# VH-VL binders against q0atu2, part 28

Target 1, 119 residues: q0atu2
Amino acid sequence: MLDKKARIRTSREYRNVFEKGKRLSGRFLIIYYVENALDNNRFGFITNKKIGMAVIRNRIKRQLRAIVREYQGQVKNKHDIVLVARAGIGKSSFEGMEKDYIAIMKKAGLFARNANKID

## First folded at step 1 (VH-VL)

Design i0 (framework fv_iluzanebart)
Fold by OpenDDE, second read of step 2:
Structure i0 (fold): chain C 119 residues (1-119), chain A 121 residues (1-121), chain B 107 residues (1-107)
Amino acid sequence: as target 1 above (119 residues)
Amino acid sequence: EVQLVQSGAEVKKPGESLKISCKGSGYSFTDYWIGWVRQMPGKGLEWMGIIYPGDSDTRYSPSFQGQVTISADKSISTAYLQWSSLKASDTAMYFCARHYYDSSGEYFDYWGQGTLVTVSS
Amino acid sequence: EIVMTQSPATLSVSPGERATLSCRASQSVSDNLAWFQQKPGQAPRLLIYDASTRATGIPARFSGSGSGTEFTLTISSLQPEDFAVYYCQQYDNYPLTFGQGTKVDIK
């Protein structure tokens, strides 16, 4: 689980990311990201019914949190990042999801240059 | 190498409580659902339920809901299956297995060696 | 729940012959279908997932086919070590469910 301080929790925080942040689309994920004024990163997760049943959506959320957690130490600081699961994510493997995350984060330039777990 | 190692065989009497274990290694224990499968003597496989060790979210088969408790201790990468009061009909082999997510569902890709539970008067 | 029905219950085959096992779902499970092999005293072993994808280390003589409600596991040339019970399992919807199994024994 992500630390409480590392999570976007309020609607206001989400809206700020959507309104002021940049958007990038991957195969299975869309990310919205914006710099924050904190010393840490915060992550938000959004799934919708297009992904599938609630059980699947919840599973996907947990998987995304797991992926984010694993790579959080390699992400540039001072960012609010919202991950939106695309409908196709329900047809991906965990590995596929992870690869998509890595790819889109690289594209966004959000990984530190010396990150060694993203290859 | 992914491994699931289960606790040893159990011989119990009806009415007794029991908790068997499944320890995972070789992978991130908190990132994968882990489940239990019952196999009564000479019978087929029955899906009992699964737990996500990361947050302990647990899902049961309707047939096993309220009959058993599935839990996990992520600090030691161990999942548990327990009964508050065993019945003779609980006599079976119990397997733990890791769920791997692929496509729209999850399947068991790695299995423990099984724990034989014998309940008799 | 989705009911998985396997046929035949027992399949007697000679070594070297082709074995064909069937699995039917009570409703469509798309390609969310796995096949497992279980030998006496052992845990099940994953053979096929996503209906037709062989798991790592599984010999090429094992193949899966089908989608929706009808699935087939084929062993092109049965080897002595292949005599076992085979189970299909759907993972399209909760609760996950197994077929009742097909026993492949020697003719």
Scores: ipSAE 0.014, ipTM 0.646, lowest interface PAE 7.7, mean pLDDT 90
Fold by ESMFold2-Fast, scan of step 1:
Structure i0 (fold): chain C 119 residues (1-119), chain A 121 residues (1-121), chain B 107 residues (1-107)
Amino acid sequence: as target 1 above (119 residues)
Amino acid sequence: EVQLVQSGAEVKKPGESLKISCKGSGYSFTDYWIGWVRQMPGKGLEWMGIIYPGDSDTRYSPSFQGQVTISADKSISTAYLQWSSLKASDTAMYFCARHYYDSSGEYFDYWGQGTLVTVSS
Amino acid sequence: EIVMTQSPATLSVSPGERATLSCRASQSVSDNLAWFQQKPGQAPRLLIYDASTRATGIPARFSGSGSGTEFTLTISSLQPEDFAVYYCQQYDNYPLTFGQGTKVDIK
């Protein structure tokens, strides 16, 4: 679970990211992202009914939060990022979602250089 | 009109195999999940599992995993529930139901009439 | 698994009276809760989904409320045809689970 300060909480905050942010699509995920004026990152998650049944959407939301939490140290500071699950995500494995997330974040330039490197 | 029609009642002995069916009509069969629900005599409803006929993705209740097999043949719009070896405790009414979801809601909307399975010595 | 507990086990009401049926989940199911009616010898019939949305063709006397762990089905003016067993069902998590049922007897 992410800290309270790391979560996008209100519909207005989600709307701001959609209206002012950049968009990047992956295999299973779309991210919308915008620089914020805070001293931390915030994440939002959207799993709509087109993905599948509530049990599937809830599983996906939990897994995406876990992935985001695992890689939060690699994300460039001061960004609001919303993850929108695509219809096909319901058939993906955890590893598939994780790989898609990493690929998108790198393509967006949101991963800090060498943040998770170990010698 | 949307309809789910189940196969007729079965009377079997312990140890016998059985396969019952649920045929959908009036809708795109591959676009909806089909669930199976057991109701033992005088008891409540128990969810057994669910299948997506488009790709045969199947989810089971832990209580029924390994006890039954759920399958579907999308070419004839039919879902199946199968036992390799019946027990007396399998005596029950078995229902199939279509699971609907969209932006307006999510629910089991249409149910088959039920198949009564009686297993006795 | 999420355990659904219904109360009361049996409810006897006169025609025209209000019937209130309760359903409690062992953990939050948000609004992923449905109510079904089952008459003797018949398949279950969907009444309410998403905790409070009435299914197509269901009379206005049936209403659902609640979220999280506490849910209520209300029948505002019970009719003779409402004699039945009522089940709540969560679809928040696998396995899907039903309550044990509340039997409504018309006096």
Scores: ipSAE 0.057, ipTM 0.698, lowest interface PAE 5.6, mean pLDDT 89

Design i1 (framework fv_iluzanebart)
Fold by ESMFold2-Fast, scan of step 1:
Structure i1 (fold): chain C 119 residues (1-119), chain A 121 residues (1-121), chain B 107 residues (1-107)
Amino acid sequence: as target 1 above (119 residues)
Amino acid sequence: EVQLVQSGAEVKKPGESLKISCKGSGYSFTDYWIGWVRQMPGKGLEWMGIIYPGDSDTRYSPSFQGQVTISADKSISTAYLQWSSLKASDTAMYFCARLGYEYFSDAFDIWGQGTLVTVSS
Amino acid sequence: EIVMTQSPATLSVSPGERATLSCRASQSVSDNLAWFQQKPGQAPRLLIYDASTRATGIPARFSGSGSGTEFTLTISSLQPEDFAVYYCQQYDNYPLTFGQGTKVDIK
């Protein structure tokens, strides 16, 4: 799970990332990201009605948090990053979401070139 | 400010129909799920169901499926909970609540003040 | 259906003391857990969501922790206005379910 300090907590903070951040789209995910003035990274997650019913959206949100937590040590310091799930994500496997996350983070320059699972 | 305002208290007899309301203001009504929660006198909270007003998609708790109907009229930003035939066991406080705290959470963040429904002979 | 069990049923603490409330889920809910406060005659008020995130306007003395099946709400220095019933709720899976509540009485 993500520590409280690693979460974007307010609508104002989400709006800041959307308005001032860069945007990159993957197959299942869109990320918005901006450098922050803190000593740590913060993540936000958006799963809207277009994905499906709440049980599906809750599963997706939980799986995305698990993926982010697994790779958080490889993310460059001092960024606010919001993950927005695309409608098609509801049909994706966990592995598919994980691969998309790695690809988009590498494309954004936020991830190591040879990002791998770290135990 | 974001708020949910519910209709006033009701006193009914068994077998009567009833429709209570929950009016949203201060936010985009069609973008958030609205849930209904029952609280029987002296008891805890029970989730009944939810509706997405944008397309009227509804999901019910198995315990309430067929017992109540949830609907919404997006033109007046109002959600409804209705019974075709009330029973004494329907006596309770009914709350409506908005799901999804500022679209980054799935918790019930804004609650109506409640509607007390009393069903007695 | 995921069953949420809260303990204790009633907790009596002196003003200024720490109160610790527990919530257990019958299966993992990850961090999809909220805590609510309900004062007599009022609607519930969201305190904590995503297991540990304070809702806007909630005093720092309220904190949440836990993940999976075991969760805790802590009130570090209980104030008179904290007299209330506290509920946990999971939103990991349908149907959405609440615990039965813990009543906090000020000693």
Scores: ipSAE 0.013, ipTM 0.624, lowest interface PAE 7.7, mean pLDDT 86

Design i10 (framework fv_iluzanebart)
Fold by ESMFold2-Fast, scan of step 1:
Structure i10 (fold): chain C 119 residues (1-119), chain A 121 residues (1-121), chain B 107 residues (1-107)
Amino acid sequence: as target 1 above (119 residues)
Amino acid sequence: EVQLVQSGAEVKKPGESLKISCKGSGYSFTDYWIGWVRQMPGKGLEWMGIIYPGDSDTRYSPSFQGQVTISADKSISTAYLQWSSLKASDTAMYFCARVSYDYEWTGFDYWGQGTLVTVSS
Amino acid sequence: EIVMTQSPATLSVSPGERATLSCRASQSVSDNLAWFQQKPGQAPRLLIYDASTRATGIPARFSGSGSGTEFTLTISSLQPEDFAVYYCQQYDNYPLTFGQGTKVDIK
């Protein structure tokens, strides 16, 4: 689970990201993202009914939170980011979702570059 | 119902100032962006800029930055487009439009009827 | 900025025929593409968003397809009320940009 300060929690906060942010689509994910005035990143997660039954949607949310948590240190600071699961994500593997997340975050320019890390 | 109602047609001379309006109703005005789109006679659509009325955060197309001012008065649910000094090349239809906040989509979902601005000497 | 190019500039088709309109983006916009209809003297009307999703109240004869840089709007069995100019618009990045429009004339 992500720290409570790192989660977008209110409908108003979600609306702010959707309306003011940029949008990028991947294979299984859409991200909306905007700079915030805080000293940390916040993440939101949306899975709608077209993805599948509640048990599938709940599994997808848990897997997406785990992926975000694993890569949180690579994300440029001071951003609000909402992940929206696309129809079809329910048929994806964990590794497929993880690869899509990495690709879309790199395309958005949201992954920090570190000269001391091996590529 | 959601509506955007724009001010009436304007006939102006070069050098005059002008401020046109777009009033939203039937929704929470401060929760949606309002965009302005220009259409010159016989031409296509050009995005001019967008404003978030809740905090007046404004983004302009590079082509319109410094040419116009976009503002909003949230107390009366009204957005504005303003020129300090009109030119004949500003003759056009001006539309306002609301940006959707649907979880899976963003873009213009409701449009005003347009304000025709004619600038001639 | 992302440049949107529509083709053809004009289409002249008979009622009941199929109309196919194209839209090309100068760089990938994924599926972040909308189609609008504008009738003479009226404001634009949203037809399609996310490249292929019909907006509320839009007849089934309108369909959108494509992703990345190449998009198509198809009107099956064209009706007299479909005489209009059609615009594509990307919302992948700012500034938001429209194509120059395709005018559909009924023969």
Scores: ipSAE 0.006, ipTM 0.538, lowest interface PAE 10.5, mean pLDDT 85

Design i11 (framework fv_iluzanebart)
Fold by ESMFold2-Fast, scan of step 1:
Structure i11 (fold): chain C 119 residues (1-119), chain A 121 residues (1-121), chain B 107 residues (1-107)
Amino acid sequence: as target 1 above (119 residues)
Amino acid sequence: EVQLVQSGAEVKKPGESLKISCKGSGYSFTDYWIGWVRQMPGKGLEWMGIIYPGDSDTRYSPSFQGQVTISADKSISTAYLQWSSLKASDTAMYFCARLSEYYDFSAMDVWGQGTLVTVSS
Amino acid sequence: EIVMTQSPATLSVSPGERATLSCRASQSVSDNLAWFQQKPGQAPRLLIYDASTRATGIPARFSGSGSGTEFTLTISSLQPEDFAVYYCQQYDNYPLTFGQGTKVDIK
């Protein structure tokens, strides 16, 4: 479970990330991300009705939160990041979602770990 | 602050083409669904279709699929409703409306003033 | 397509009286239901969304209730400006659909 201070809570806060943020698409996920003025990262999750019934959307939302929590230590500080699930995510495995998340975060330059130079 | 402003009334003949507009202001246009609603004289509201301007995802009511084209130009925050060939039965008031949630289907919270289209020989 | 049915078609009430309007969905729409008011010559105005949440600026005399297939809009003490046509709309599934409307007339 993500700490309450690490969650984007209000529609206005989500809207701010959408309006000011950069966008990057993966296979199952889209992220919108922007630097914040806080001392921590905040995450938001959007599972649209086009994904499927509430039970499917709730499962995906829980799985995405678990993935984000697992990798939170690798994310560059001071960012608001919104994950938007794409329609096809309902057919993805947990591992598929996890791989997509890692790939998109690395491409966005948001993973601080493994960004080192070894010779 | 948040407004949808529609183009002016149109008087057309059957067979003519027409494109009417709906311009958003005071909010991030690309982040909200825009819907089109028809109201025939003295009748109720009919949902025509919806577009998400950010990626042009467009959904039509089955009754309007193939009868009209919905599009958007995000560079000028404007959505469009277009007919290739008008019929007298297209005579109606046409409203555009913004859905209240930027990421999902939701209630329409902001409405344009309407565009009256009259099609007669 | 989800069919929305409103009743009554016309409701005649005096100012100060309570008005109760019904909306029925042909299948469950959960709480994904909105109520709109339309006055002659005007665009519709959002009153209630998510079945029971009042939109910003809407007077407390308007309230919504229900879930699933049965919904009610209540106007606790009708004011002269409340005489209008009222529409319910579902946004649970596509295509989005409206009820046929209930006209609230002066008795």
Scores: ipSAE 0.015, ipTM 0.571, lowest interface PAE 7.7, mean pLDDT 86

Design i12 (framework fv_iluzanebart)
Fold by ESMFold2-Fast, scan of step 1:
Structure i12 (fold): chain C 119 residues (1-119), chain A 121 residues (1-121), chain B 107 residues (1-107)
Amino acid sequence: as target 1 above (119 residues)
Amino acid sequence: EVQLVQSGAEVKKPGESLKISCKGSGYSFTDYWIGWVRQMPGKGLEWMGIIYPGDSDTRYSPSFQGQVTISADKSISTAYLQWSSLKASDTAMYFCARPYYDTSFEYFDYWGQGTLVTVSS
Amino acid sequence: EIVMTQSPATLSVSPGERATLSCRASQSVSDNLAWFQQKPGQAPRLLIYDASTRATGIPARFSGSGSGTEFTLTISSLQPEDFAVYYCQQYDNYPLTFGQGTKVDIK
């Protein structure tokens, strides 16, 4: 589970990441990310209606939070990161989402030195 | 199959404008970045920039920022590289290339055939 | 920017011999490294990605190894069609950068 302090919660905070952040897209995920002035990372999650019905969107959010939590220790500190699920994510496996997350975070340079990556 | 087809060779004079093209086919054009790479005669490869045609998000190498304009027309699945005023030092082969993934941080797995641009007085 | 340095600039080998090409990154690129082959008048051709994975259709005599800052492309038993220029590319960080190339020439 992600701590409360590790969550992006307000519309203002999401707006800041979208307006000032860098954007990278993977196969199933887009991330927006920006360095913050805090001493920790914060994560946000966006699943919109083009993905599917609420049950699918809620499953995706739950799975993405689990993935983020598992790899939290490998992420470079002091970043606000928003994960946006792409329309095709509903057809992906958990393992597929996990591999995409690792790949995109590595490509963004957000994984710490000597971070492991899953093939 | 995935193909990138570039426009033909150009011979220009310094100060002239130029726009060359790269047409993608066999994939969802708006879902992949498309990049431009320069190769000067007898030299290596230089990444110039990249565009995401779906929203026209464009990223330039610092060395090329302000020197060229990258654009795309998604209605005809075509990306462009444009100069407002050519210099002799722009003489080079220009390749368009698609990264493996729909992210700008990736190796290029599909390449156009190249467009030779010659700028001479 | 991450600077990619290839060595040697030119490698002279005979057909049937082993060729070993080096690529060094100015900072760690993990395994986000690709190798390309380019013949005169042609676009680059992807050989290896993720430091050691052969691209589709690439013969087994091509192999890549390394991680972090030091990478190697090996061509076992060089064939006549392998005489070309080889480039490494990092995709760990922006801007994307290539090495200056190693020309594999006939001895």
Scores: ipSAE 0.007, ipTM 0.552, lowest interface PAE 11.6, mean pLDDT 85

Design i13 (framework fv_iluzanebart)
Fold by ESMFold2-Fast, scan of step 1:
Structure i13 (fold): chain C 119 residues (1-119), chain A 121 residues (1-121), chain B 107 residues (1-107)
Amino acid sequence: as target 1 above (119 residues)
Amino acid sequence: EVQLVQSGAEVKKPGESLKISCKGSGYSFTDYWIGWVRQMPGKGLEWMGIIYPGDSDTRYSPSFQGQVTISADKSISTAYLQWSSLKASDTAMYFCARQGEYLYDSYFDVWGQGTLVTVSS
Amino acid sequence: EIVMTQSPATLSVSPGERATLSCRASQSVSDNLAWFQQKPGQAPRLLIYDASTRATGIPARFSGSGSGTEFTLTISSLQPEDFAVYYCQQYDNYPLTFGQGTKVDIK
């Protein structure tokens, strides 16, 4: 689903985003984000116990990855972004999660005006 | 069925080199980290390091940095733990175990059966 | 590194009795804590992850609780097959660390 180069994988990388990054809260999501020194974006995902059982948390994480992948081309390059699911996300629809993601990314100024242009 | 199968027991002398293996099956090998855990005779578990087979990103516990080499061959879904020169103090059971891609799901959910390494003169 | 300390070192309980095992972290690990069972000659088996979630196939008599620095594994009605060493592990930060283990002697 999401390319491996676009994933934050280790505690050190997550900690860097939390320590140096900015924070914005949406209805179902919190994002932490910081500019990186790479030539690509990387995403991390956190689903904690307040959301529900492991089956629900794994479903939410899978759905968030799908949303991120769909809108990948609209994200300003060279950012590390961590998505933290809030407790209420378990009762949200896929469309509700998607709308929240778009809203918070726009509010953060992370959507590029020319992201959909191929030249 | 998700499983990790390790190579057989080894009996070696100090100074010899050794490479043991851990083969994954029943899942996407490149989407999980493989960790190595040492258990000295009669002692507890010590985390040695991990590798992400998809890109060979490797991280070591400070206690094992420079003492061993962890590698993987994703074409045959196999991870390796290697010593250039064994010491008697390397006598232990070595386990490989799978952990999730992200730190906050990196509990070891599937374990190999273990490889007993005995080093004596 | 985060140091994990388990107590007691050895616990002797009769069949059918409740066993309570403790695990303390040197700093907060939130709920990023797992419990493993290891029987003689076998690989560790995951029992609990995220402090309180039972792994697939684990009997209901095993339960985990706690958050932050103090964690407990409870075995409600101890069975003969529960004779084993139990380890806690934190995955809040690298390096990953295990406790020293608690040996449960079912006598």
Scores: ipSAE 0.006, ipTM 0.559, lowest interface PAE 13.4, mean pLDDT 86

Design i14 (framework fv_iluzanebart)
Fold by ESMFold2-Fast, scan of step 1:
Structure i14 (fold): chain C 119 residues (1-119), chain A 121 residues (1-121), chain B 107 residues (1-107)
Amino acid sequence: as target 1 above (119 residues)
Amino acid sequence: EVQLVQSGAEVKKPGESLKISCKGSGYSFTDYWIGWVRQMPGKGLEWMGIIYPGDSDTRYSPSFQGQVTISADKSISTAYLQWSSLKASDTAMYFCARHWDYSEYGSFDYWGQGTLVTVSS
Amino acid sequence: EIVMTQSPATLSVSPGERATLSCRASQSVSDNLAWFQQKPGQAPRLLIYDASTRATGIPARFSGSGSGTEFTLTISSLQPEDFAVYYCQQYDNYPLTFGQGTKVDIK
């Protein structure tokens, strides 16, 4: 799980990322991202009702946090990043979600060119 | 300043309906979840459910699903907890509390003063 | 559901002494744990969230630690106003659950 200081916690902080941030869409994920004035990155996660029942949404949110945690060392510092799961994510595999995350982070310029999974 | 102000104490008979309120002020009401917590006399805290006033997304504890209804009216920054038919076992202090993130996870950072509900014949 | 167990049920401490309260989760809750203080006749007050982060306005004598299943709230030098019931709460998974409380009482 992500360290507490690496998590976006308040609705106001989420709104700031949505209002001021850039948006990129992947196959299963949308990211919103903006530079922050902190010394670290913060991540937020949104799984809306259109994805499916609470059990599915909770599973997806946990899997997304695990993916973000594994790759957090590859993310350029000083960003607030919100991951929004798209409706189709419920039918994806863990590998599919991970692949989509890496692709959109690289496209956003937020990932090191030679990003590697932290094992 | 952030405040949650709850409606006053209620004394009811079994079988009666009841709706108690929790009004938020000093912040954007639609940006935060509101949770309801029960405390029976001399007992600890029990989470009942939460609602996001911006879209009325509501989640209940399995123990309270079907026993109560949680709702909100964002036009007056007020959340509600409602019983169709009260039982003596509903006698308790009921607190509302603000949940401070978009996530299903989070903590309750501001609390109402509580509404005492007494149900007796 | 995740069961939260607090110990001891009652802790008797003299003013100026250190108080240590324990909270155990039946399964890992990572650092998604909060501590609340409740005084008689009052609403609960948030003390600590994310296991170790003090809420705004909370005195430095309150500190939280732990992760996973084992958590501790420490009051480094107990003041008269600290005699209260303390609850831990997990927000790792639904339903949200509280411990049964630890009453910190005068020795």
Scores: ipSAE 0.014, ipTM 0.579, lowest interface PAE 7.8, mean pLDDT 86

Design i15 (framework fv_iluzanebart)
Fold by ESMFold2-Fast, scan of step 1:
Structure i15 (fold): chain C 119 residues (1-119), chain A 121 residues (1-121), chain B 107 residues (1-107)
Amino acid sequence: as target 1 above (119 residues)
Amino acid sequence: EVQLVQSGAEVKKPGESLKISCKGSGYSFTDYWIGWVRQMPGKGLEWMGIIYPGDSDTRYSPSFQGQVTISADKSISTAYLQWSSLKASDTAMYFCARGLEYYSDTYFQHWGQGTLVTVSS
Amino acid sequence: EIVMTQSPATLSVSPGERATLSCRASQSVSDNLAWFQQKPGQAPRLLIYDASTRATGIPARFSGSGSGTEFTLTISSLQPEDFAVYYCQQYDNYPLTFGQGTKVDIK
């Protein structure tokens, strides 16, 4: 599970990311992201009823948190990032979610390895 | 600042059509669900339905399915509630409201001021 | 549909006193429960969501508790501005449903 300091917890913090952040969509995920004034990254997770029953939504949240935790060290510091699950995520495998997360984070330029590519 | 501004009060006769509006501002209109809630005079709140303006996905309460149409025009950040033929029993205050969080279809934090619709002969 | 039942219909309390409002769901809604305050001539105001999380700007005297089918809203020390109608709402399943309200008025 992610450390409590690495989680977006308040409605105000979520609203800031949605309203001021950049958006990037993947196959199963949408991310909203904005730089913060802290010394760490924070993550938020949104699953709505369009995905399925509570048991499915809770499974998806647990799996997304596990994926974020696994790749946390590769994420550029000082960002608030919200992951929004798209309706089709309920039919995805864990590996499918993981690959989509990696792809969108790389495309957003949020993985440190991508920042070092030369022209 | 997030705001939802609704159209003014309406006085109509049974059988007439009506379309009321809810204009959003201060946020990304296509990224939040907008719901409609009815409150009959002296009564409680009734959820009518909800729309996601980004793709016009709509969901209705069974009690209101076929009685009203919910729509949105994302080019002017406006949601609509409409009746093809009003009944006296449609007399009520109608509220529009936006979900608290992005893509959230659950609970509403930002509410319009309400539109009073009176239907009488 | 999930039926939400609130009690009492009217609660008369003195300023400074504690008020406890009840909300019951006809089937489990987990913690997918919100509380709203409505004053005459005004739109509803969100107080509590996820059964116990206070919305931004809501005073600490408001607290929510419960899970499953039994929920309570507590106002620890009623202020004059707290006399209003309070509604619970479930968002566990469609259609979303509200209770019929509890009116909190001055004793």
Scores: ipSAE 0.007, ipTM 0.561, lowest interface PAE 10.3, mean pLDDT 85

